# VHH binders against f4i9g2: the designs that were tried, part 14

Target 1, 368 residues: f4i9g2
Amino acid sequence: RSEKSEERRFDQKMSAHGAGIKTSSSAVPFASPKSRFLSKQEKFYPRCTPRLTGPQSRDTPPKRDTGIANEKDWGIDLLNENVNEAGTNEDGSSWFRESGHDLGDNGYRCRWSRMGGRSHDGSSEWTETWWEKSDWTGYKELGVEKSGKNSEGDSWWETWQEVLHQDEWSNLARIERSAQKQAKSGTENAGWYEKWWEKYDAKGWTEKGAHKYGRLNEQSWWEKWGEHYDGRGSVLKWTDKWAETELGTKWGDKWEEKFFSGIGSRQGETWHVSPNSDRWSRTWGEEHFGNGKVHKYGKSTTGESWDIVVDEETYYEAEPHYGWADVVGDSTQLLSIQPRERPPGVYPNLEFGPSPPPEPDLPPDQPQ
Short names: E, the ipSAE of ESMFold2; O, the ipSAE of OpenDDE; V2, 0.75 times the mean of E and O plus 0.25 times the DockQ between their complexes.

## First folded at step 5 (VHH; framework vhh_3k1k_2)

Design h17
Fold by ESMFold2-Fast, scan of step 5:
Structure h17 (fold): chain B 368 residues (1-368), chain A 122 residues (1-122)
Amino acid sequence: as target 1 above (368 residues)
Amino acid sequence: QVQLVESGGALVQPGGSLRLSCAASGFTFSSYAMRWYRQAPGKEREWVAGISSSGGSTSYEDSVKGRFTISRDDARNTVYLQMNSLKPEDTAVYYCAAPYRPWGTWESYDYWGQGTQVTVSS
């Protein structure tokens, strides 16, 4: 492999110069099928496609991409209409709009609007549902769910929600956003799934992450990343990406970093496995002491290794790229939800209310 | 129930040729890549060849490249391994495998056949 020769070249450069070759990383990079595959990754989208989400990275978490952050009131204006209307176009296709308003205990209120259409033979269809929810606990929720299918059997769905929690006992406000999207071929072993979330509280605690899975051109890939900030100077970031060909070659790259006040560590592994299960890997690590010294170490299954201490300033992102003030600014529609009026002398039941959305650990198509 | 049934194994003299077949049932054959592995006495199982679900891509272990050819017939749910210029070191039980990965799972495993014995000896 030419990539194997390139790996050896990079290792020699580190050995010749010492640890100073890379400013912020002890890893010796190499060109693997993984790097090329991931950089050329293509999304599968059916002909009736929702708004596209670009590749995710640890430093730039996905922003809301359902239009609600950028196109205020598109679709959500329908929540202000008490409309139930349907029709048929000249070509035999049909469309509908409907809306509802549900009330429940403890001030529960849900306003929703749904619209959709179908081809004359029913082989192609789409729906889009928007909702807002609130109750007397201070809970507020905005959401959208879109789905469709085309005449070739391709299908897609997308959901997005934003929620506000207010804990009267802790006087804590928390905003959570999540989105899930999937598209699948009706005839081929091809498709993709994406899930991302962002959680913020008023004290600076932040948690962001994404999970991706896809298949295209006889290859499958998985990508996960997460970022956690405790609001008190601690940061944890990690990425885990891997891919596989139908011919049995697998490869991946994973790393994590943990820092507090300039002290911490980074570590990672780049690996590939042949169809024979012959495994190559390169592991690396950095220990940052906060005193201008960094311990860098690593090894590979092919015999490369290093273990050095260098004079180097520690660089890392100490605060989230997108934090509480940005979230509050972008959550204007969520914050403007009008709860039901609470009568004098009626107190909210703090045990009532929708449970927070479950942290999604599994892709949407994995049944129990 | 997924089943893979290999056939075509025999005793062959060095330099001879042999074609192995693997008949598949219980799954949508045309949607799966197919692979051949072999295991010689006292050694670990070794990958030999692979063919993609479309049949558009093939790959081979270095020691068999140029001598072995993998192919598939989706109408018959069968994958083949044409072995030419056989050597004594090709003596092994040959296994057919279908990689299985349910949509959206992190688990990967293969369905395996029972194998067919190839012996290359004078």
Scores: ipSAE 0.356, ipTM 0.750, lowest interface PAE 2.9, mean pLDDT 75

Design h18 (at its last look DockQ between E and O 0.34; V2 from the best seeds 0.00; counts 0 for: pae E 6.0 > 2, grease 24.3 > 24.2)
Fold by ESMFold2, look of step 6:
Structure h18 (fold): chain B 368 residues (1-368), chain A 122 residues (1-122)
Amino acid sequence: as target 1 above (368 residues)
Amino acid sequence: QVQLVESGGALVQPGGSLRLSCAASGFTFSSYAMRWYRQAPGKEREWVAGISSSGGSTSYEDSVKGRFTISRDDARNTVYLQMNSLKPEDTAVYYCAAPYRPWGYKESYDYWGQGTQVTVSS
């Protein structure tokens, strides 16, 4: 062939599906396309003075995450004193560093620190803002927002938050983490956006998920997944991944499982769509009855099919591998935040603030 | 305003050749993949060929592989479809299209030309 077309088809000789002794296999989700750090960032580092004279430049986009970062990964370090200073580095670039605090109703306090820099000609810039918040309801929050742009027009933005809530009626503590990251190339058709969330409570309730989008040259991809554990034995997990090319080829894999007390189901689909809209797909499912019997079924557009009942033990992840004890151990800075001292006779509003809404999965970069 | 203007459609005999052109304006041509579609009388519009924004990748409908060649000239903002060994079933109105997905949108839409008639008659 002289064409550079993408070919993605399953071989008709796959033998894992349906027959007497044979067992069907679940679809395997493909990994997200790897999104490597843009290599053109190295020219940026020499422009800034080392930290000995002020804040050092952060002129590189963040790496794409494979999971949400924790406090230790960020190295959050807020100053105990007000700062308001600025300077000029030996290469003509400028920097600033400031800090302060805001007070509000119900004992609200936000301590913050902000720093940034700008190249002499203004072609590159960066900022970082860090904060910790608390009030008299037991709410605590840590957070960071970073952004930057380099001389090649690459830009990036990221946020991270970790929040403690206390339920006024049950005294049940909850810890929630969320992050968003994005980067865009100024010279290539490339970029990515990711958002993550994790929620935990002391009774074993756990929810996690991610929405991701990326584009590199002629290929784009999307990934969504979620996990939910109610802390009483109910488990729901799901994944939906797909990719496309500029030429119109699309493919994907999705599955879900839901279990309680050894009873539940799994189901999924692997699919491919050609530029002419021809669709191949293979679906599968398992129904677990909690009695040592499993109903397995599936079919494909190429004529594969199976529908059998087998003797099989039911296995699934009944408890999260990372849960309340783990997040508490990784959240020491959040938990150590000291609220404002309460004057005698002052009582806070006992309602917790609203939870953050789910983030949209689309980046906000819209053409003019 | 985005415009796509096809040209080069004609009546030809079976086994003949024809080159279609599609001139583009109103957008950064080199940043977009381009596609050809066709619609025969009484049938739905169908995809024929595509070329990536870089020109490094092409793809074709099975019935035209080896007979049709898509190419692009970014300096002239033009995409071409070279059609060889034409058959009566290639008779259709041929359209060029530029698929467009704004950064941050899930929805996409194509910009379309007005079409050019190709007729292959015995």
Scores: ipSAE 0.205, ipTM 0.701, lowest interface PAE 5.3, mean pLDDT 76
Fold by OpenDDE, look of step 6:
Structure h18 (fold): chain B 368 residues (1-368), chain A 122 residues (1-122)
Amino acid sequence: as target 1 above (368 residues)
Amino acid sequence: QVQLVESGGALVQPGGSLRLSCAASGFTFSSYAMRWYRQAPGKEREWVAGISSSGGSTSYEDSVKGRFTISRDDARNTVYLQMNSLKPEDTAVYYCAAPYRPWGYKESYDYWGQGTQVTVSS
């Protein structure tokens, strides 16, 4: 039953009175006060006050699984002047700071700062290096390297880099970010390594990935994943994770997702391997047809199997959550790096330099 | 150089007992899990038992569970396999293995000894 809630018409009539007051709008000319921006020449007093206190660093390893930090988070502050200083604190700890400006061929410029310290007993030490690089081609680089050891015996190393360059083929600007982190315990047979990378171009092509390794006493684990966006709607995502015990038990999970324009597939495997090499696995797949139907199938080594079509809406991320606009927004310091002028007589080497060899997936075995 | 030297293999009667030893050298023994394998004539090498680097965890093949005991002495860089209630089916060359895995690498390989012959026969 259609209850007709009523249109109350409130009529109110109020009255007309006309009084004609001729307010003579004398246009007082707003004299725009010439704000004498007294350019307070902030006398850049070179705060050359010798900071009596040496630089301080973190005394703890980086956190795991933090991805690639933004440049703002690193607090990169390159010294403007060439500095070479060292000192000893009252507590007996020592510190150093140095900075430099390197010029190279082809308009190459590198500004760098390095700082470090050591405890009085040498039980703890840290080093931080920051740099910015540029050349005449438009190449820009911002980077950080940090390392340390604390009194507990923990050691760590981390590096971060942002690069702006022009793609040789497409002439598109690319921003690449990478980070590597490693920590080792001084008290346990434990450590971890993480490698992260992100690549972006102005057309929306995006590549992200990570390789992770960790060990804790009798257990080791690996994690790899990648994301690819072609900027045209094609998406590839994959993960591969597994763990092992010293006794030979292994287990893992991997999956892959491919989509384009609402059509795609997912597939995965969960597996377990016993010390005697007996393998259990379950594999599964999904075919998405873009019509609200999904074909789901799978099997296991234990005899499980399924093959069904279900009504299910397909969900996938057609675009990266963090893309070109985002990385550009977060790369202000990188972008602010001033290129050098093209040296006279220097021409772009059309020599397609060999693609840098794929960086080894794993840090070189530090010689024990 | 990594060396593993198995010893203690012998001819024993069914139901008998034997203790195998594997002396390790050339690596930090205490940092490695140790494993025993066996290979019977005409068969593939099979895993028998494993002990963690700490010695806190052990694992056994089903056929030897309750009969075999793996142990280690880190002070002596030695891993042991106590074999009780031996059966003719236990006849094999027994090998000691030390797994090696470079830091971060998925792939691992084992260092092997020369093996010691165990024969269970009436």
Scores: ipSAE 0.437, ipTM 0.798, lowest interface PAE 1.3, mean pLDDT 83
Fold by ESMFold2-Fast, scan of step 5:
Structure h18 (fold): chain B 368 residues (1-368), chain A 122 residues (1-122)
Amino acid sequence: as target 1 above (368 residues)
Amino acid sequence: QVQLVESGGALVQPGGSLRLSCAASGFTFSSYAMRWYRQAPGKEREWVAGISSSGGSTSYEDSVKGRFTISRDDARNTVYLQMNSLKPEDTAVYYCAAPYRPWGYKESYDYWGQGTQVTVSS
């Protein structure tokens, strides 16, 4: 049954590819279980008392979204307080606020604030940490880390980070943003993970991407995409999405495009694998010559094939959605970080240390 | 230590019936889908049947549809394969498998049993 339904889904998706809809991330089965986790949380949390002095609304699982701007419900005001305080609610739950200010070599400065709460028996807890960092190399960083668990055994964490780099003349050179979110059910084999990043430099180089993964209703899915712009007219975009049922049926769709000065290519594959490893796939490609002609070709494992040249104007995004001024404008809070005053005659060490190895595809477990 | 132990394999005449069992231990059985595979002499291992973790969905290889039924008993940590109208072509070692995918990994790793021999012959 499931295999017949999945075959119909592939046919529908493949017939839509000529309409340019093949990269949609909103299609079922890629739905997130976030609303289910939220409902479970709300069922077990009592209303706050009028005398509660600590934060109360921060112990729900994170919302699944792709934008770092949605993370900017900042506890930034806590970075301006240097107060440690704690209390208990009428229900026996506890809360705390903690802050620190660390100084290090080469002008390093870190201001941080943490707040959290815990139920009387420790079965439910949450923490939220905010920080800003700077040094004399032109580095500035803002970050947040949140995590929690509830009495049903659900657990979640999220991080968000924004950094900028200035050159030795104090011109903005690079801005990088990233976020990671995860929620896991304590009562079901269900959860989701999302990682998102964007990087920009002052010369127009741009790199964006996301990795997503989830489990719900006896199905797992993976979704990745990336975009790269070199600031000189080259663009690379790709997506890779696939899912698998517990019964062993797998299906997916992957696609990429590369363009420069109106010339380029697109190619992709839609595939299906049955539990006995019987594989069906359809591959397709387009070559764009920049002269109003497009070569379209493809084939399937069942013998379908085509190879045609058509009159068609090429449409592609040659630059990111945001210009440099917009990216800088979005970073107002990051730009407001004040580095430590550098003494006369002291020169910063402008080296950033060894290059990190490439990050693995596997999302990390909880950050503890 | 995850273990899957198949039993019930026997010599059966064509047209006969047989019920295989797979006893599972070392993991939370009710959270796992379960599958049956078989391997005939000189052939690759092939999938035969699958049952979801809830037991609400099942699937079968085309050559066994209507003849084989997969079921599970979570209270006993056991999955079953009821085989009816057996044919000589069903002669194989039958394996129980529990698919395992680490959180975030694209690759699956299956837990396998040692197999049970089914022979359909006169």
Scores: ipSAE 0.512, ipTM 0.819, lowest interface PAE 1.8, mean pLDDT 76
ESMFold2 (binder alone), look of step 6: mean pLDDT 81; pTM 0.814
ESMFold2, look of step 11: ipSAE 0.173; ipTM 0.693
ESMFold2 (binder alone), look of step 11: mean pLDDT 81; pTM 0.811
OpenDDE, look of step 11: ipSAE 0.049; ipTM 0.603

Design h19
Fold by ESMFold2-Fast, scan of step 5:
Structure h19 (fold): chain B 368 residues (1-368), chain A 122 residues (1-122)
Amino acid sequence: as target 1 above (368 residues)
Amino acid sequence: QVQLVESGGALVQPGGSLRLSCAASGFTFSSYAMRWYRQAPGKEREWVAGISSSGGSTSYEDSVKGRFTISRDDARNTVYLQMNSLKPEDTAVYYCAAPDRPWGPRYSYDYWGQGTQVTVSS
């Protein structure tokens, strides 16, 4: 099958007319699977360009790898309409809507809405579930889970959630966002997976990261990155990316940087392994003294080596480009969640854990 | 007018089983999530279990997980609580609860039944 046919499987769109609800897989926050893979020009001729100097702060992963909460503002309206209904459209496709409202201990409240459909011949189906959770600890959660599959074995799945944690005694608030997406071919050894998270607190602490991998046209790739700010001027950023081909060629590039007030270090490795296991690598490092001097050093398996001190200004981002004020401004839906009214004389049990199921921390089994 | 009538409460020996029923009337039962609560003497009323309007989701208080099962029969307008491996600390009046409407504002009020007494003792 052609690349276009494979691409269309991952970008499948489904609609339900009878419910008055339009659902579509086209509103994914990540770029299409093909745009996340290596370009056509590089996928069969992998090259790692050695770096004599580490990446600059501007070469760091996207400062914000989010968007689904902002794109899905309309989803909150579905949670305000509790219905259970099903029908058949004029084209023979079927649809359903289902909703519920659950209450529990310590003020736990969950409102959810689920919808789904099937094509007239049953060859394609999809579901979409939205939820809102809260309790008396100040916990609030918004979430969505979407999935679809067809009779050829193609499947896709995505989820995202946004949560607020509050510590009433320390007056600290934390907002966490995460998403996980996967698409798989039923007829080819092809698919992709992405997981990302971001966490912010009111004191400026920030942590972001992503784990991504995919396989297309007998080439596999993996990308990981992380970014951490302590709110006091300390910065940690890192990436680790690698890929391999059906012919056994592997290559990768990884680096990290740690800075505080213009003082810090960068370190990395670019590597390549041939199908017969011959390994080439180049390691490099930088020490930044904050006085206009930078120590640069490195070595390669082919015998290159350097150890020099240069006059150079250090550039780093002491604060995240998207931080607490931005996330609060973007979290209108989350912050508008109204918890259950607490009866007079009843106090929240702060030892009660959050109600949502833990996010999957292990990626789905890799395509093999 | 929402009416909830609990039944099935009894004196049971530790380790025994009991099935509570809650018969609902005055509303479209299949459109409502249903819950069970309990209240022991001198204690606050606590949530025990919940079931979604479709029956597709259930939830339980940690102390009863694995021992209690909530279910519903929409044809009979009834929600059930199957209680297994009963302990003396399960002794309480058990109440059935329903929201005042299947949909509405963010806050909703619960309708309560009169309760059914469960006593676990030898």
Scores: ipSAE 0.000, ipTM 0.081, lowest interface PAE 26.2, mean pLDDT 71

Design h2 (at its last look DockQ between E and O 0.44; V2 from the best seeds 0.00; counts 0 for: pae E 7.0 > 2)
Fold by ESMFold2-Fast, scan of step 5:
Structure h2 (fold): chain B 368 residues (1-368), chain A 122 residues (1-122)
Amino acid sequence: as target 1 above (368 residues)
Amino acid sequence: QVQLVESGGALVQPGGSLRLSCAASGFTFSSYAMRWYRQAPGKEREWVAGISSSGGSTSYEDSVKGRFTISRDDARNTVYLQMNSLKPEDTAVYYCAAPTRVWGTKYSYDYWGQGTQVTVSS
């Protein structure tokens, strides 16, 4: 599986033969940054006799695209070691491991493991924290936070978590996943940030989205998108992408679509703003009536306009209703969390929810 | 404390030239793009010129292209606006600005100077 979250497409076809949906206008794609400030190639460190007494260095910046919600191999084994130790690798790099347990009311339990290291010359350092949380309300959580920095001022961090809420007394289950990654240059005014999330329930309700931000070559850009499915045939999708230069020029493209059983609408705007706040825009829309007719319309600030009705079938497939196994997907490790045993006759306190949250699991260089 | 101080404004005959300066302090000047704006009596403030943080890119409002030149001297923490072929319609208070954006957000703000008066009349 790719870790990239690509634009997801619904089949757009007539109910009989797959005639596609066509807009009377399309937004002009705006330029995405083609290169990141981070090196594509990883630093190479040759060794005469490879020997590892601790975790390998993890000072390599993360990938730009986030797909971490289905990661299957992580430091969960470290949660079972329950060790606090430190050492030095053959290459002179240092490492440490720490672990702990936090217990609370209502069966709350958090197991965590942290590891980190520094290069032999102190020019780079990294840390990585993994945790597993549960309580008696049907709550389970897996998470990680990682970070690194070097003597040139480069820094990066990433975090992701999966949360399960499952009511044993009903077929109500919800999974929430989120991931955030950031890297910044210490020598250039450049970097990138990504946040991605998805939520599912057993009835097919789905919410997905992302927020991305970057700066490279004196240009900043932002990308947002969201998808929502109600599990009953309703679909809402949107994107909003825009960029700006240090000199004050801005431009962007945004659109949204809403459909239910072949009836719905699409609309969008491509826009440009000069440093003097002069705005050009082109807006477009489509109304789909579900009867073989589509109303297409649009206009621009420079006088372009259209308003037509065409013969065209629209067919939209929503996300299907998921069973429990479909809802959890590839989150086998999340499901393997063993909550604390509940004594006979003790029931979870659902009115007040879980215990007070533990001290936040944040990268070492984050503010309190 | 961030401060921008414009200077060089004067009364000039049409067709004349003038060089404005903006001295910056209280921030890492070389990390900021710099812009010039102007405000004529009874009108809103308008953008005039911009220069990137590296100095490698410049931009100008159409009415001043070919007449005005923006430049910077990072060793002196100063941005300049060289104004040639001045016209009566260039009469305004001229402001320098240092735009900034909070990393990881879409939130932005500008640091502004107090302005310097340029009057072009016969």
Scores: ipSAE 0.467, ipTM 0.814, lowest interface PAE 2.1, mean pLDDT 74
Fold by OpenDDE, look of step 6:
Structure h2 (fold): chain B 368 residues (1-368), chain A 122 residues (1-122)
Amino acid sequence: as target 1 above (368 residues)
Amino acid sequence: QVQLVESGGALVQPGGSLRLSCAASGFTFSSYAMRWYRQAPGKEREWVAGISSSGGSTSYEDSVKGRFTISRDDARNTVYLQMNSLKPEDTAVYYCAAPTRVWGTKYSYDYWGQGTQVTVSS
């Protein structure tokens, strides 16, 4: 049925006329005196107002699975002056704060602040350390370390670091972020460790990853994942998660995704192992041809198998959700670190020292 | 040094009962799950039973379910395997094991005792 697109014509003409009045009034541009209010930006040197009350720290462990927090969330408090103070509160708790400024021969500069407290009975304690580092090469570092224990016996440690440096080969700016967190329960046989890292360069190369593991009484779990973007459209993502009981039951899930220009593959495995070492597994794969067709295949140890081609649109993230522009935007404090001028007579050591080996993925406190 | 010493193995008739003991030393016994394994002549070592560190959870191989009971005494650093309704097929060297996990890794290994011989024969 043809329902008709009515035409409404509205016409109206109105005409009117008139008059030309020329009046020339030469609006004298009132040169509003640019009062150079030199707003003396009183460099509010945050007057380290001696907080009469010692710094209060967190009395609880950090949360799991929070990734790498932004600078603003770490509560970085670098003191501008060298401070060495300690006191006792009315409740018998004690606190300290100290700060320093270290200068090195190669234009190295390090500003640091440390503060901490202890309950009157020693059952609770905390320490927070902040630092910023720079040198003449353009290296900048911002870091935080926090640790504590509470009256319940919980203990925790966390560190966060941001680094800006230039790649020696490409002269590309690179920002690297990392965080390590761990906590132990005072009441349960429980603890967890998380390591997070992010690496970005100005060309869009991005690496992200995390290693997590934890224990809760009779159960332990591991989680690893990584993301790689080459800045040219190549993407690699993977996850590997598994858990186990003290009795020997294990289970896990892992997958990998690789894509470039709409073509790629996915593969994964879900598995279970019984205490008697009986293994069940299901493996699957996908081949994406970039033409709207996907080859899907898989099998299991129980006899399941499939091999089909389906019409399915390929979806993958060709670019990181959080990339170079984002990390630069979130690294304002890092970027604000002032480098020292190149000292006279100091020349860049052309000795490309071997990149320090990746720090072993082991948590610092391996229970001996 | 971690030491596991199994005892209680004997010759018994079919339908008989035995209680195996494994005395543990050199580690914090209460913090570890304990396992029993057995190895029959010409066969691979097989898992028999496990008990969690807390003792709250136990698991058994299907062939021994309802017949065997694993238990632990943390005060004595000892794990036990009560074996009832023994069958000729239960003839094996029985081993106590303490699983060890490397924190932050997927790696695990077991400490083993020397084993104790259980023979079920008419």
Scores: ipSAE 0.032, ipTM 0.371, lowest interface PAE 5.0, mean pLDDT 80
Fold by ESMFold2, look of step 6:
Structure h2 (fold): chain B 368 residues (1-368), chain A 122 residues (1-122)
Amino acid sequence: as target 1 above (368 residues)
Amino acid sequence: QVQLVESGGALVQPGGSLRLSCAASGFTFSSYAMRWYRQAPGKEREWVAGISSSGGSTSYEDSVKGRFTISRDDARNTVYLQMNSLKPEDTAVYYCAAPTRVWGTKYSYDYWGQGTQVTVSS
């Protein structure tokens, strides 16, 4: 066996705050870096102000690859009373504000506000809805939904949620954050969708991930990744990314790592498929024995191979950089939601766990 | 419902030419890339050529480069395959396909035509 075989190393880091993972490879670039939209940037006033003219115009789509915002970044400030007002600005644009609340079983309450604006000719418009939810099981939720279109023809939709669950059987608290973002260009054959999630419990369990997909002209791409920390020293991280052209060329890479107590493995594949289904691939792996020895191996369809044991310290992140203590500190508005006062003699319904995240492969219909 | 109908297949002598057509309906043709495949009896279907949705990019299997030309006419919702310098090994049923991608997902679905027979022999 040749001792000179090239080892393809993944050179990556993963942000605990939902940033994407970049992996070095010799394959065709994952996705085009072209600008998604031909739109103008504008300065905006805060979303909620005491101005009599109502909310400020919002006419730009969300940006890709921005993860999940903290609750404070939204400036959520719900009204305690019903509001239903509207007006017209000097330039002919219109605006509205509404608010209310809904009540339901087991102490459920949803306080909400909705606001929006529309240009004089209707070529641009936006809406934004904020809410707080709670019930007597210890559930609390804070959320935002935004949508709009602008005069360039771009359209977008975005949600953000932060949820507290209390497991009545174990008293285990969980906080989950999620965001969905979607945009479609008015001037290019382009659009994208992202779903992000972060889940935490008070025992140190942490799960984070993203599902992203999109298209720019003749290229389409997909990206999934995840991190899982069980709170007891077990770590799993993985990524699966790939792209495709309309002519049938496909390429991608994937990798994973699993570790516990200094023992574990990493492995991955980089691949390329031509339109006639000819496939090139390169695989690699590392096995870490926890004794200062690491087995590194790999091969490719072009004949590269390596299989070596080296003296090397094992490094991996055994704890998330952002965990339960951090999310609790960043969730003060969520945690401050006061449930409805319980009438005497009423007890909560049993509730088991939060809803799972929406399935990542929910396709939007794309108008042509 | 999506429908692809090939036509133009015939019996020709070696060195001859044919032009295949694929008429499309049931979808917005100008938004889709189109491909040609062929299959001889008892053999696997093989890719022959592809053209992007804009028509600005084309690709070909090595054995047909320089002899075959793919093109599209979005006004008529039709993809063509001009086949020149035909050889006996080009004998096959030719299919057009519209590879689709469910917008914003990793999933794809191919629509296929019924095929048109091309036979090259003396």
Scores: ipSAE 0.066, ipTM 0.621, lowest interface PAE 7.0, mean pLDDT 78
ESMFold2 (binder alone), look of step 6: mean pLDDT 81; pTM 0.806

